# VHH binders against NAD-dependent protein deacetylase sir-2.4 (sir-2.4), part 31

Target 1, 292 residues: NAD-dependent protein deacetylase sir-2.4 (sir-2.4), of Caenorhabditis elegans (q95q89)
Amino acid sequence: MTSVYESLLSDYPDKGVIGKPEIRDTETEIIEKLRTLYNHFVQAKQTGKPIFVLIGAGVSTGSKLPDFRGKQGVWTLQAEGKHAEGVDFQVARPGVSHKSILALHKAGYIKTIITQNVDGLDRKVGIPVEDLIEVHGNLFLEVCQSCFSEYVREEIVMSVGLCPTGRNCEGNKRTGRSCRGKLRDATLDWDTEISLNHLDRIRKAWKQTSHLLCIGTSLEIIPMGSLPLDAKSKGIKTTTINYQETAHEKIVETAIHADVKLILYSLCNALGVNVDLGDDLPDEVPIPLKIS
Below, E stands for the ipSAE of ESMFold2; O stands for the ipSAE of OpenDDE; V2 stands for 0.75 times the mean of E and O plus 0.25 times the DockQ between their complexes.

## First folded at step 12 (VHH; framework vhh_7qbe_3)

Design s7 (from q2 with D96N; at its last look DockQ between E and O 0.89; V2 from the best seeds 0.79)
Fold by ESMFold2, look of step 12:
Structure s7 (fold): chain B 292 residues (1-292), chain A 122 residues (1-122)
Amino acid sequence: as target 1 above (292 residues)
Amino acid sequence: QLQLVESGGGLVQAGGSLRLSCTASGLVYAMGWFRQGPGKEREFVAAISYSGGSTYYADSVKGRFTISRDNAKNTLYLQMNSLKSEDTAVYYCAANYIGFSDYTSPEEYDYWGKGTRVTVSS
């Protein structure tokens, strides 16, 4: 399924830097860096200026979906003539990382969540659509080209680039007459422009932000990958959580090189935020680090 | 910090041409040209999508000005043909790291060059 998604994309020769070595912070380094992040979360709540969150494929590896540029990533292994291991997109379920992000949102620490992922797991975990921006789209989504009604499918839509799918809108216009719009896929190809509506929502949320938190992303894909540069210019501090060095390692205040779910779950624990793990968890719950 | 540097301004006779350039010091997504004439408010001139697939022009310059960009060089261009005295202005390069829908509003752009002066003589 992951391989099918890759086959739908047009040829794009610049995939950024792939296959970088993983960096593993020591426990002492992790605790120190997590304290810094914790302080930003406390201050965000005190000032009423929420954390702005950007998510990449590294958030979904606990859901058994490969990332792209890591040691076991889709593009890294393809460059070596190998296949990435993972589950079908249709059976992937939200993991500890997704549930931790939802918990932080419910507790009022983060407001807007931007995901570069197309796996649909941020919707499935229960992040409200009003606070979620799937900036590169969603493989399970069809959208009416006329009225913009969204149709969430059980199976992935087998096209990308905002192309007609061959299905018709079943909705009505405001007048009550049939819409007759054609449905399109909702996932960008490399040459597809990000929707202006998504960009406006991102811009609006960005103006309200006290801190940028980039989770499980190499920051190689523009425009989202350039956010740390914009943050630096505006005096907004950035934290990254990624096993590998990101494109902006030297710009950010804090680069945490550790397991995403360990960091997020430990942060929730330190903040006194309960994470509703549910009954259908694809990964193991980490033992949270104590930062006090 | 992001720097936008314009060049190519100068004095030109009506009917003539100029080519403006703007080099960005970093990777920017949204880019456009604005201008401010004597005694006028700053106004939109042209904008271009990151891919170059969409271009937008103020009505007053459409058909005479051509915007383009070279992402490998982080450079924005404005080819200005059939210049009129009304085109006399300081021309500003504007940019953001992310995009937005209202490319004609100067309030949407966070980063600005210092401008390059264009004077069209009668």
Scores: ipSAE 0.676, ipTM 0.866, lowest interface PAE 1.1, mean pLDDT 88
Fold by OpenDDE, look of step 12:
Structure s7 (fold): chain B 292 residues (1-292), chain A 122 residues (1-122)
Amino acid sequence: as target 1 above (292 residues)
Amino acid sequence: QLQLVESGGGLVQAGGSLRLSCTASGLVYAMGWFRQGPGKEREFVAAISYSGGSTYYADSVKGRFTISRDNAKNTLYLQMNSLKSEDTAVYYCAANYIGFSDYTSPEEYDYWGKGTRVTVSS
């Protein structure tokens, strides 16, 4: 079965490095690396400079959505003439990873979140849109071309590339009259450039960051994939959480190769940040950290 | 740290042409050219988006200069035609890993080359 998202995208040969082997850190390694990350979060809170977060598909694997470049990723399997398996985007729900990120945001450790995911789960979990930058778009979002009103749909918008959807805006103009503008999809195709508004927001937030945290991303796609390089040049340290080796792993301070869900939840626990799990239960027990 | 190396500068007669190149040590999202003439402040010349789909030019060079890039080679180009004495300057390549909306603003570029000198003789 072909992923709906995959089927909407145009053919593009350069999808980055795919199929890298997964690495798993030992428990001891995880504890040490997590302690380092913990310290960055504590420092961020003390200084008032928040952690800058970049999210990739690895965050949503816990929601039973496939990643793109993993061993069972969409692009990896496509290259093999196979299809990735996972739940329908329409039924996917935010998981422990999303909820942990939200909790850290609410607690003031994280301010700006850039997501490369188009699954809409970051918004759905409750991350404020003013602090959420969906750089590659959102499959569930329509945007008015006239007044820029946003419509979150329950069903996937069946187009990408910022194309008209055929629906009209139901919003009101400043004059009180109906906008009647044309709606477009909000998901980028391969040849679609990132919104200038998004870029400006990113740059503004980037100037105020204390630490870069890249979660569940291979960092293969520009420009977001280059953030670690920019960070290094600016004296900002980087932490990655991903099973696979990331594009710039040699230059980051800490590369955690473990389950994103486990690491984030453990971090929250160590920081005393309550995660509203709702009906979700973590599969693993949080890793205990000695708080200095 | 990102390095930008300009080349292609030199002496050219008025009405002549010159092609500048800038090679980046890595793939960057935003790239542009600036120049600084004798006794003048650094000014915007041209800029180009990552895909090349968007280009920006100073009014003084519109129709004469063409900016382009080859991402596979991490190289930025500036084709300069119909050169004038007023075009005499040190030309600087500028870049940023992250994009922005105002390509004409030097403050948006975090990385700069050392420059290449272009002299247009009358």
Scores: ipSAE 0.832, ipTM 0.924, lowest interface PAE 0.6, mean pLDDT 93
ESMFold2 (binder alone), look of step 12: mean pLDDT 85; pTM 0.870

## First folded at step 13 (VHH; framework vhh_7qbe_3)

Design v1 (from q2 with D102Y; at its last look DockQ between E and O 0.50; V2 from the best seeds 0.59)
Fold by OpenDDE, look of step 13:
Structure v1 (fold): chain B 292 residues (1-292), chain A 122 residues (1-122)
Amino acid sequence: as target 1 above (292 residues)
Amino acid sequence: QLQLVESGGGLVQAGGSLRLSCTASGLVYAMGWFRQGPGKEREFVAAISYSGGSTYYADSVKGRFTISRDNAKNTLYLQMNSLKSEDTAVYYCAADYIGFSYYTSPEEYDYWGKGTRVTVSS
């Protein structure tokens, strides 16, 4: 069965490098790298400059959604004439990784979160929209073209490319009149440019950041994939967390090759940040690593 | 770390044409051209989005200049037609990795070339 998201997208030949080998650090290596990351978080809190976070599909694998460019990724398997395994987007739930990121945000370590995911889980977990930039969109979101009201739907909006959905806005104008604007989907197609508003929000937040943390992303898609390069030029250190080497492996301060949820949960534990895991987790809670 | 190298400048007669090129050492999202004439401040000339779907021009060059890009070559172009004496300037290529909405604002661009001189004679 073809992924619903995949089926909505137009054909595009250049999907980046796919199927890179997965590498795994030893526990000892992970602990050392985690200590470095820990220190950045401590410093961020002390200086009042928060960590800037970029999220990719690797964060949602714990939610039983496939990534795109991993060994079992959507694009990787597609190139082999196969289909990635996973749950439907509508039944996907935030996992340990999402909840850990939320906890770190609530604790004041993280301010702005850019997500490349369209699964809506970042919003669903409870990250405030004012601090969340969904650069590639959200499959569950409709936006009014007149008043820009947002509607989060329970089911996937079955179009991409910022196309009209046929539904109308139910919002009220400032004048008290009904908006009645036309709604559109909020998900980008391959040829759809990122919102200028999103870019401006990114730039504003980027000026206030102390550290760049890239989680579960191959960094293959620009402009977000170029953040580590920009960081380097600005004297901002970068940490990556994923199983694959990125193009920026040599320029980042720390490349952690381990389970995203393990690293994030361990980090929370080390910082004394409580993670509200709830009672409906799609994945298993890892045993946090001790870094002291 | 990003390098921008302009080329194509030179001496041209009024009414003539010139094509400038800017080669970036890597793929960048936002690109544009600025120029600085004698005794003048640096001013916006043209900018282009990543896909090329959006272009921006200064009023003084609209209809005469065309900006384009080839992402496969990491190259930005400026076709300049119907050149005037007032177009005489050093032309600078500007780029940014991330992008922004204010393409006409030089302060938004983090990377700059060394410039190429264009002289239009009467």
Scores: ipSAE 0.795, ipTM 0.905, lowest interface PAE 0.6, mean pLDDT 93
Fold by ESMFold2, look of step 13:
Structure v1 (fold): chain B 292 residues (1-292), chain A 122 residues (1-122)
Amino acid sequence: as target 1 above (292 residues)
Amino acid sequence: QLQLVESGGGLVQAGGSLRLSCTASGLVYAMGWFRQGPGKEREFVAAISYSGGSTYYADSVKGRFTISRDNAKNTLYLQMNSLKSEDTAVYYCAADYIGFSYYTSPEEYDYWGKGTRVTVSS
């Protein structure tokens, strides 16, 4: 299904750097870096200026969806003439990382969350739409072009680029009034601009923000890949969590090269934040690191 | 902190040409040219998509000015041909890290250069 999504996209020769080796911080390095991140979370709560979050495909690998640039990523394997393995988007479920992010949001540490992922898992885990920016869209959505009612589908919508799907609106979901507008897909193609509404929400989020946290992304694709540069120009420090070196390794305060779910779950434990894992989890719960 | 440095302004006779440059200290996504003439408000001149595939011009400069960018050098250019006295202004480079590729309103840009003066003599 991930390869089906890739096949819907137009040709785009500049995919940034792919196939970088994984870096693995030692436990000592992880603990020190995690303490720095922990301190930002404590300060965010104390000052009332929450953490601004950017999510990439590395957050969904625990849901058995491949990333793009890792050793088993879709683009890395394509460059080697191979096929990436993973589950269908339809059956993917939120994992420990998604649930940890939700818990940090519910506890008031995180407010605005940008996801580059189109897998719909950030909605499915329960992040409120008013705090979630699906900046590249969502493969399970159709949107009415007239009244903007959203239709969540069980199956992937098989187009990208905000094109009509051939279906019609069944009425304005917000008001209940009649509407016969044309539905479109909700997922950007490479050349499709990020919506002005999303950009406005990002601009406003900076005004409330104490720290930028980029999770499971190489930061190679712009404009979202430039978010750490924007943060730096505003005097806001950035932490990254990614196995591979990111495009902004030199400018971020802290680059954590470790498993995303280990870091997020350990952070929740250190903060005393309860993570509601449920009993239908696609990945294993890590043993949290102790940073005290 | 992002810096935008314009260059290439100067005195030129009507009908002449001038090429402006704007170098950004880091990679930016949205870039455009604006100008402010004597006693006038700042107005849009030209904008270009990140890829360079789409260009946008104010009606007053269409066919005479050409915008381009070199992303490897973080540099925006404005080739100004067939200059008129009405083109006399301070020309400003504007940019944003994550905005629209083709903003035409000055309030949409976060970062501005100090400007370069162009004077077209009659």
Scores: ipSAE 0.452, ipTM 0.733, lowest interface PAE 2.0, mean pLDDT 88
ESMFold2 (binder alone), look of step 13: mean pLDDT 84; pTM 0.872

Design v2 (from q2 with D102H; at its last look DockQ between E and O 0.88; V2 from the best seeds 0.75)
Fold by ESMFold2, look of step 13:
Structure v2 (fold): chain B 292 residues (1-292), chain A 122 residues (1-122)
Amino acid sequence: as target 1 above (292 residues)
Amino acid sequence: QLQLVESGGGLVQAGGSLRLSCTASGLVYAMGWFRQGPGKEREFVAAISYSGGSTYYADSVKGRFTISRDNAKNTLYLQMNSLKSEDTAVYYCAADYIGFSHYTSPEEYDYWGKGTRVTVSS
């Protein structure tokens, strides 16, 4: 289904840098960097200025969805004449990383979460939509063009670019008459602009933010790839968690090159935040690192 | 350290045309033009989305000015036709890494050029 999603997109020649080698921090480096990140989380709680989070495809690899630019990523393998393997979007389930992010949100450390992913897993794990910005959309949503009611589907919507799907709104207008609006998909094509509402919500999030955390993203695709530059202009420090070098390694405070789920789960453990793992986990629970 | 450099200003006769350019030192998502006339406050002129699919114009310039951008060159353009003496101003390029919904508000733009002067005679 990741391949199907790629087939729905228009041609887009600027995919940024793909296929970079993975970097692996030593355990000593990971612990030092995690301690720095931990201190930002403690300060966020103490000052009442939460962490601002950006999520990329690397958060969902534990849910058996391929990323795009990693060693086994869709675009990397396509450049080699190969095909990425993975599970269908429709059967993918939230993993340890998603559940750790939710736990940090519930504990009050994180407020606004931007996801570049269209896999719907951030909603499925339970992140409230008022704190979630699905900046590139969601493959499981249709939206009424007239009243903007959202319809969550069990199957992916086989259209991108905010186009009519052929279905009709089932809601009513304020007058009590049936809404006659046509439904559209909710997922951006390469040439589709990010919604102005999403952009405004991002700008407002900076007002109460103490730190930017970018998770599982190479930061290659604009405008979200420019978020660390926006943070720097506002005097806000950034941490990245990504196996590969990101586009902004030179300007971030801390670049952690390690497994996303290991870092997030270890952070929760260090903060005393309980992660509700549930009984249907697609990935293995890591042994948390100790940072004292 | 994002920098914006305007060019193309100058002296032109009423009814004439000028083309302004603004080159950004890095990739930016939102871009627009503002101007400040003698003794006046800075005012919105035009703005353009990253893809170029959405353009916004002040009423005073609609139909006369055209905004465009070339993302491969990180460059914003303003084609100004049918110029009037009221168009005399310093024209400023403005940009933002992310974007916003209030394109006419200068407070929403984080980065500004030094300006290029346009003088319309007669």
Scores: ipSAE 0.543, ipTM 0.801, lowest interface PAE 1.8, mean pLDDT 88
Fold by OpenDDE, look of step 13:
Structure v2 (fold): chain B 292 residues (1-292), chain A 122 residues (1-122)
Amino acid sequence: as target 1 above (292 residues)
Amino acid sequence: QLQLVESGGGLVQAGGSLRLSCTASGLVYAMGWFRQGPGKEREFVAAISYSGGSTYYADSVKGRFTISRDNAKNTLYLQMNSLKSEDTAVYYCAADYIGFSHYTSPEEYDYWGKGTRVTVSS
């Protein structure tokens, strides 16, 4: 099944480095690296400076959505004339990773979350929109061009590039009059620039961060892929969690090569943060690693 | 850690043209030019978005200066035409990894070059 998202995007030749080998740390290595990350979270709580989180497709693999640049990723397989397998975006559910991130946010460790994913799962899991920056958009979102009201749809919006969808805004203006503005999709195409509002929000949050945590991302797409470089220049330490080596492997403090959900769930457990897993998980709950 | 290196400055006669270049050591999202004349404060000249789809100019240089970039070369350009004596300044390249909406604000740019001197003679 061709990814609906892939089919909506325009052709673009430069999709970054694809098909990098997967690396897996030993359990001993993971525990040691997790201890380092744990300490950053503890410090964040103590200082009141939250962890800054960047999310990529690796967070949603537990939701049975393919990543982009992994061995079984969308772009990787496309280059081979194949199609990535996964569930329909419409039926995808937040997994252990999403719920763990939410729990850490609720506990006050994480404030701002930037997601590069367009699957809408970050919002769906319950992350407050004021702290969530969907930098590449959301396939389930329409936005009014007049009043900027947002509409979350049950089905994917079948356009990208911030194009009109043909639907009208049902909101009311402050004056009490109906907005009647035109709605557009909220997903970026390759040539679509990131919202200036999003950039400003990122900049504001970035000034208050204690640590950069990059989860499930190859860091191939700018500007978000350059965050580790900026962090280093500012004296902010970075942790990455993914199976692939990133371009920033040598500059980050910790590169954890393990299952995202294992690391996040273990971290929650270590911090004494309860994760509400609910009753409709798409993935298996891992056994948390003990770090003490 | 990011390095910005300006080039292309020099002496030019009024009415003449000059092209400045700024080479970044890495790929950056926001780029712009600022200048500081003798006895003056640093002022905004021009800025450009990552894709080049958006450009910003100071009123004093509109219609005369053109900013452009080549991302494959990590290079920013400033074509300066119809130069005036008041354009005499040290021109600085500025960049940021993340980007922002306030392209005219120098405080938003985290990285700066050392500058290249442009002198316009009457």
Scores: ipSAE 0.864, ipTM 0.939, lowest interface PAE 0.5, mean pLDDT 94
ESMFold2 (binder alone), look of step 13: mean pLDDT 84; pTM 0.867

Design v3 (from q2 with L27P; at its last look DockQ between E and O 0.93; V2 from the best seeds 0.85)
Fold by ESMFold2, look of step 14:
Structure v3 (fold): chain B 292 residues (1-292), chain A 122 residues (1-122)
Amino acid sequence: as target 1 above (292 residues)
Amino acid sequence: QLQLVESGGGLVQAGGSLRLSCTASGPVYAMGWFRQGPGKEREFVAAISYSGGSTYYADSVKGRFTISRDNAKNTLYLQMNSLKSEDTAVYYCAADYIGFSDYTSPEEYDYWGKGTRVTVSS
């Protein structure tokens, strides 16, 4: 299914760096780095300047969806003549990482969440759409080109690039007449420009932030991948959580090379934030690290 | 830390042409050209989306100037044809790491070059 999504994209030769070796911090290193991140979260709450969160595919590997550039990633395996393994997008469910992010949002530590993922799991976990920016789109959405109503589908929409799907809007115009606008997919292709509305929302949130947290992303895709450069110029500190070295490893304050769900769940535990794990979890709950 | 370096300015007779370039030291998303004439405020000239699919021009230059970019080289261009004495100004490259809807507003661009002077003689 992940391969189906990849097959919908145009050919694009500049996919950035793929297949970097994984780095594994020791437990002592993780705890020290997590304390630094914890302090940023405490300060964000105290000052009312929330953490700016950018999410990549590494957040969804616990939901059994492959990433793109990791050792088992779609593009890495393609370069080796192999095919990535994973579950169907339609059966994927939010994991510990998504639920931890939601808990941090509910507790007031983060407000706007920007995801590069198109898997729809950030909506499914319950992040309110007004606080969620799916900057590259969502494979389960159709959008009316006339009234902009969104339609969440059970199955992926089999096109990308904001193209008509062949269905019509089911709603009414403000006048009460049937809208009948044409629906389009909601997922960017490589040559599709990011929505100006999304960009404006991102800039507004970026202006209000105290700290940049990049989760499960290599930071290779422009413009979101350049945020650490902008942060450094503006005195905003950055934390990354990624097994592989990111594009901006040398300029960030803290690069945590560990399991995303371990870090996020441990952070929630340290902050006293309860994570509602529910009964239908696709991954194992980590034992949280103690940082005091 | 990000550097924007303009080049291509100079003296040209009215009706002539110049091509300006601006090279960014990092991967910027939004880019545009502004100018400041003698005793005047800085004004918008042209801007271009990251993909190059959308271009924006001030009315005073529309049809005479063409903006383009080469993202592989982090470089912005401004082809200026049919130059007029009113085009005499210091031309500034502006950029941002994140895009926005109002490409014509200088307040939206966080990074600026030092400028390149264009003088159009009658």
Scores: ipSAE 0.742, ipTM 0.896, lowest interface PAE 0.8, mean pLDDT 89
Fold by OpenDDE, look of step 14:
Structure v3 (fold): chain B 292 residues (1-292), chain A 122 residues (1-122)
Amino acid sequence: as target 1 above (292 residues)
Amino acid sequence: QLQLVESGGGLVQAGGSLRLSCTASGPVYAMGWFRQGPGKEREFVAAISYSGGSTYYADSVKGRFTISRDNAKNTLYLQMNSLKSEDTAVYYCAADYIGFSDYTSPEEYDYWGKGTRVTVSS
């Protein structure tokens, strides 16, 4: 099931620090920290400099996909000779967290979203691709090596490392002729370099950010895991939301140790941002915290 | 906050070799070498991707210089062989946390070392 992705990846010994203990803030602590974050969002709107968002597997746990480095994470359990539990990628649906992020994006608080997830849920929820950087790829995506057309598939592309899939591009060239390019998968393996285009897009967006918000990520994988360090150097404040202490705990302004969906949904509520939850949620809707 | 410290510079005879090192205070994604000779502008020398899978060289040093890195040590290297008088310069280590497509552009690098002097005598 969820082990399909794991099975596609090459063996890699250094998967970062795994199995860190979970930390949970008190409600009082959460509310105080959320006030700080709320103020950053208000400021972002006032200045016209958007919040820069980095997301990890913690965003998709509500979708019943396991994280990687948590107590019940894929890598953590693998090290113990166990398998993480979760739904198949093909049936995974965007949850409250995804929809909250989308709502904040639509409201103009967030512009660029970098996702380290390969589950395709960020795209699926409706985040515009021009503002979404799937830095580690997408298991459901094929890309033409000639014209760079993208094809979102219903099923997982059963390869990683940007390898040819054997399928051909069905797009047309500027001249109107068929492209006939070869398609490749869009998911990085451990030794696969990040797209240069993605890096340029990240840098461009980074220059315009007012605040760094890291959601559901352990920040163990570079370059994205180093963003808090760069932020610090540039005078940009950082907020993290997850259950585990990160390596950057002491340098970030706010480290919220709580449920990602609770924080995001509460933030939306506080900002007066409506979240379109739809009628097919994989997770429960939390009661938003009041921060006033 | 990020510190880059170059070492290995010195005086060497033409045709000789030097190995430069740059140690970063932490992991960085993009790293490269630049140099500035007397009365000249700072110029690109070599760069390397995080994995080491991609390397870039100025035409003037191709075949003579080799860039490498050890990520476990957060260290960048520049093996300089067949040195020429024209290679005399202060060599600077440059780094960036995020990375970019154009490794040859000094403007892309956010962090710089203080430099190490290389003097090649004829």
Scores: ipSAE 0.889, ipTM 0.949, lowest interface PAE 0.5, mean pLDDT 94
ESMFold2, look of step 13: ipSAE 0.740; ipTM 0.896
ESMFold2 (binder alone), look of step 13: mean pLDDT 84; pTM 0.864
OpenDDE, look of step 13: ipSAE 0.886; ipTM 0.947
ESMFold2 (binder alone), look of step 14: mean pLDDT 84; pTM 0.864

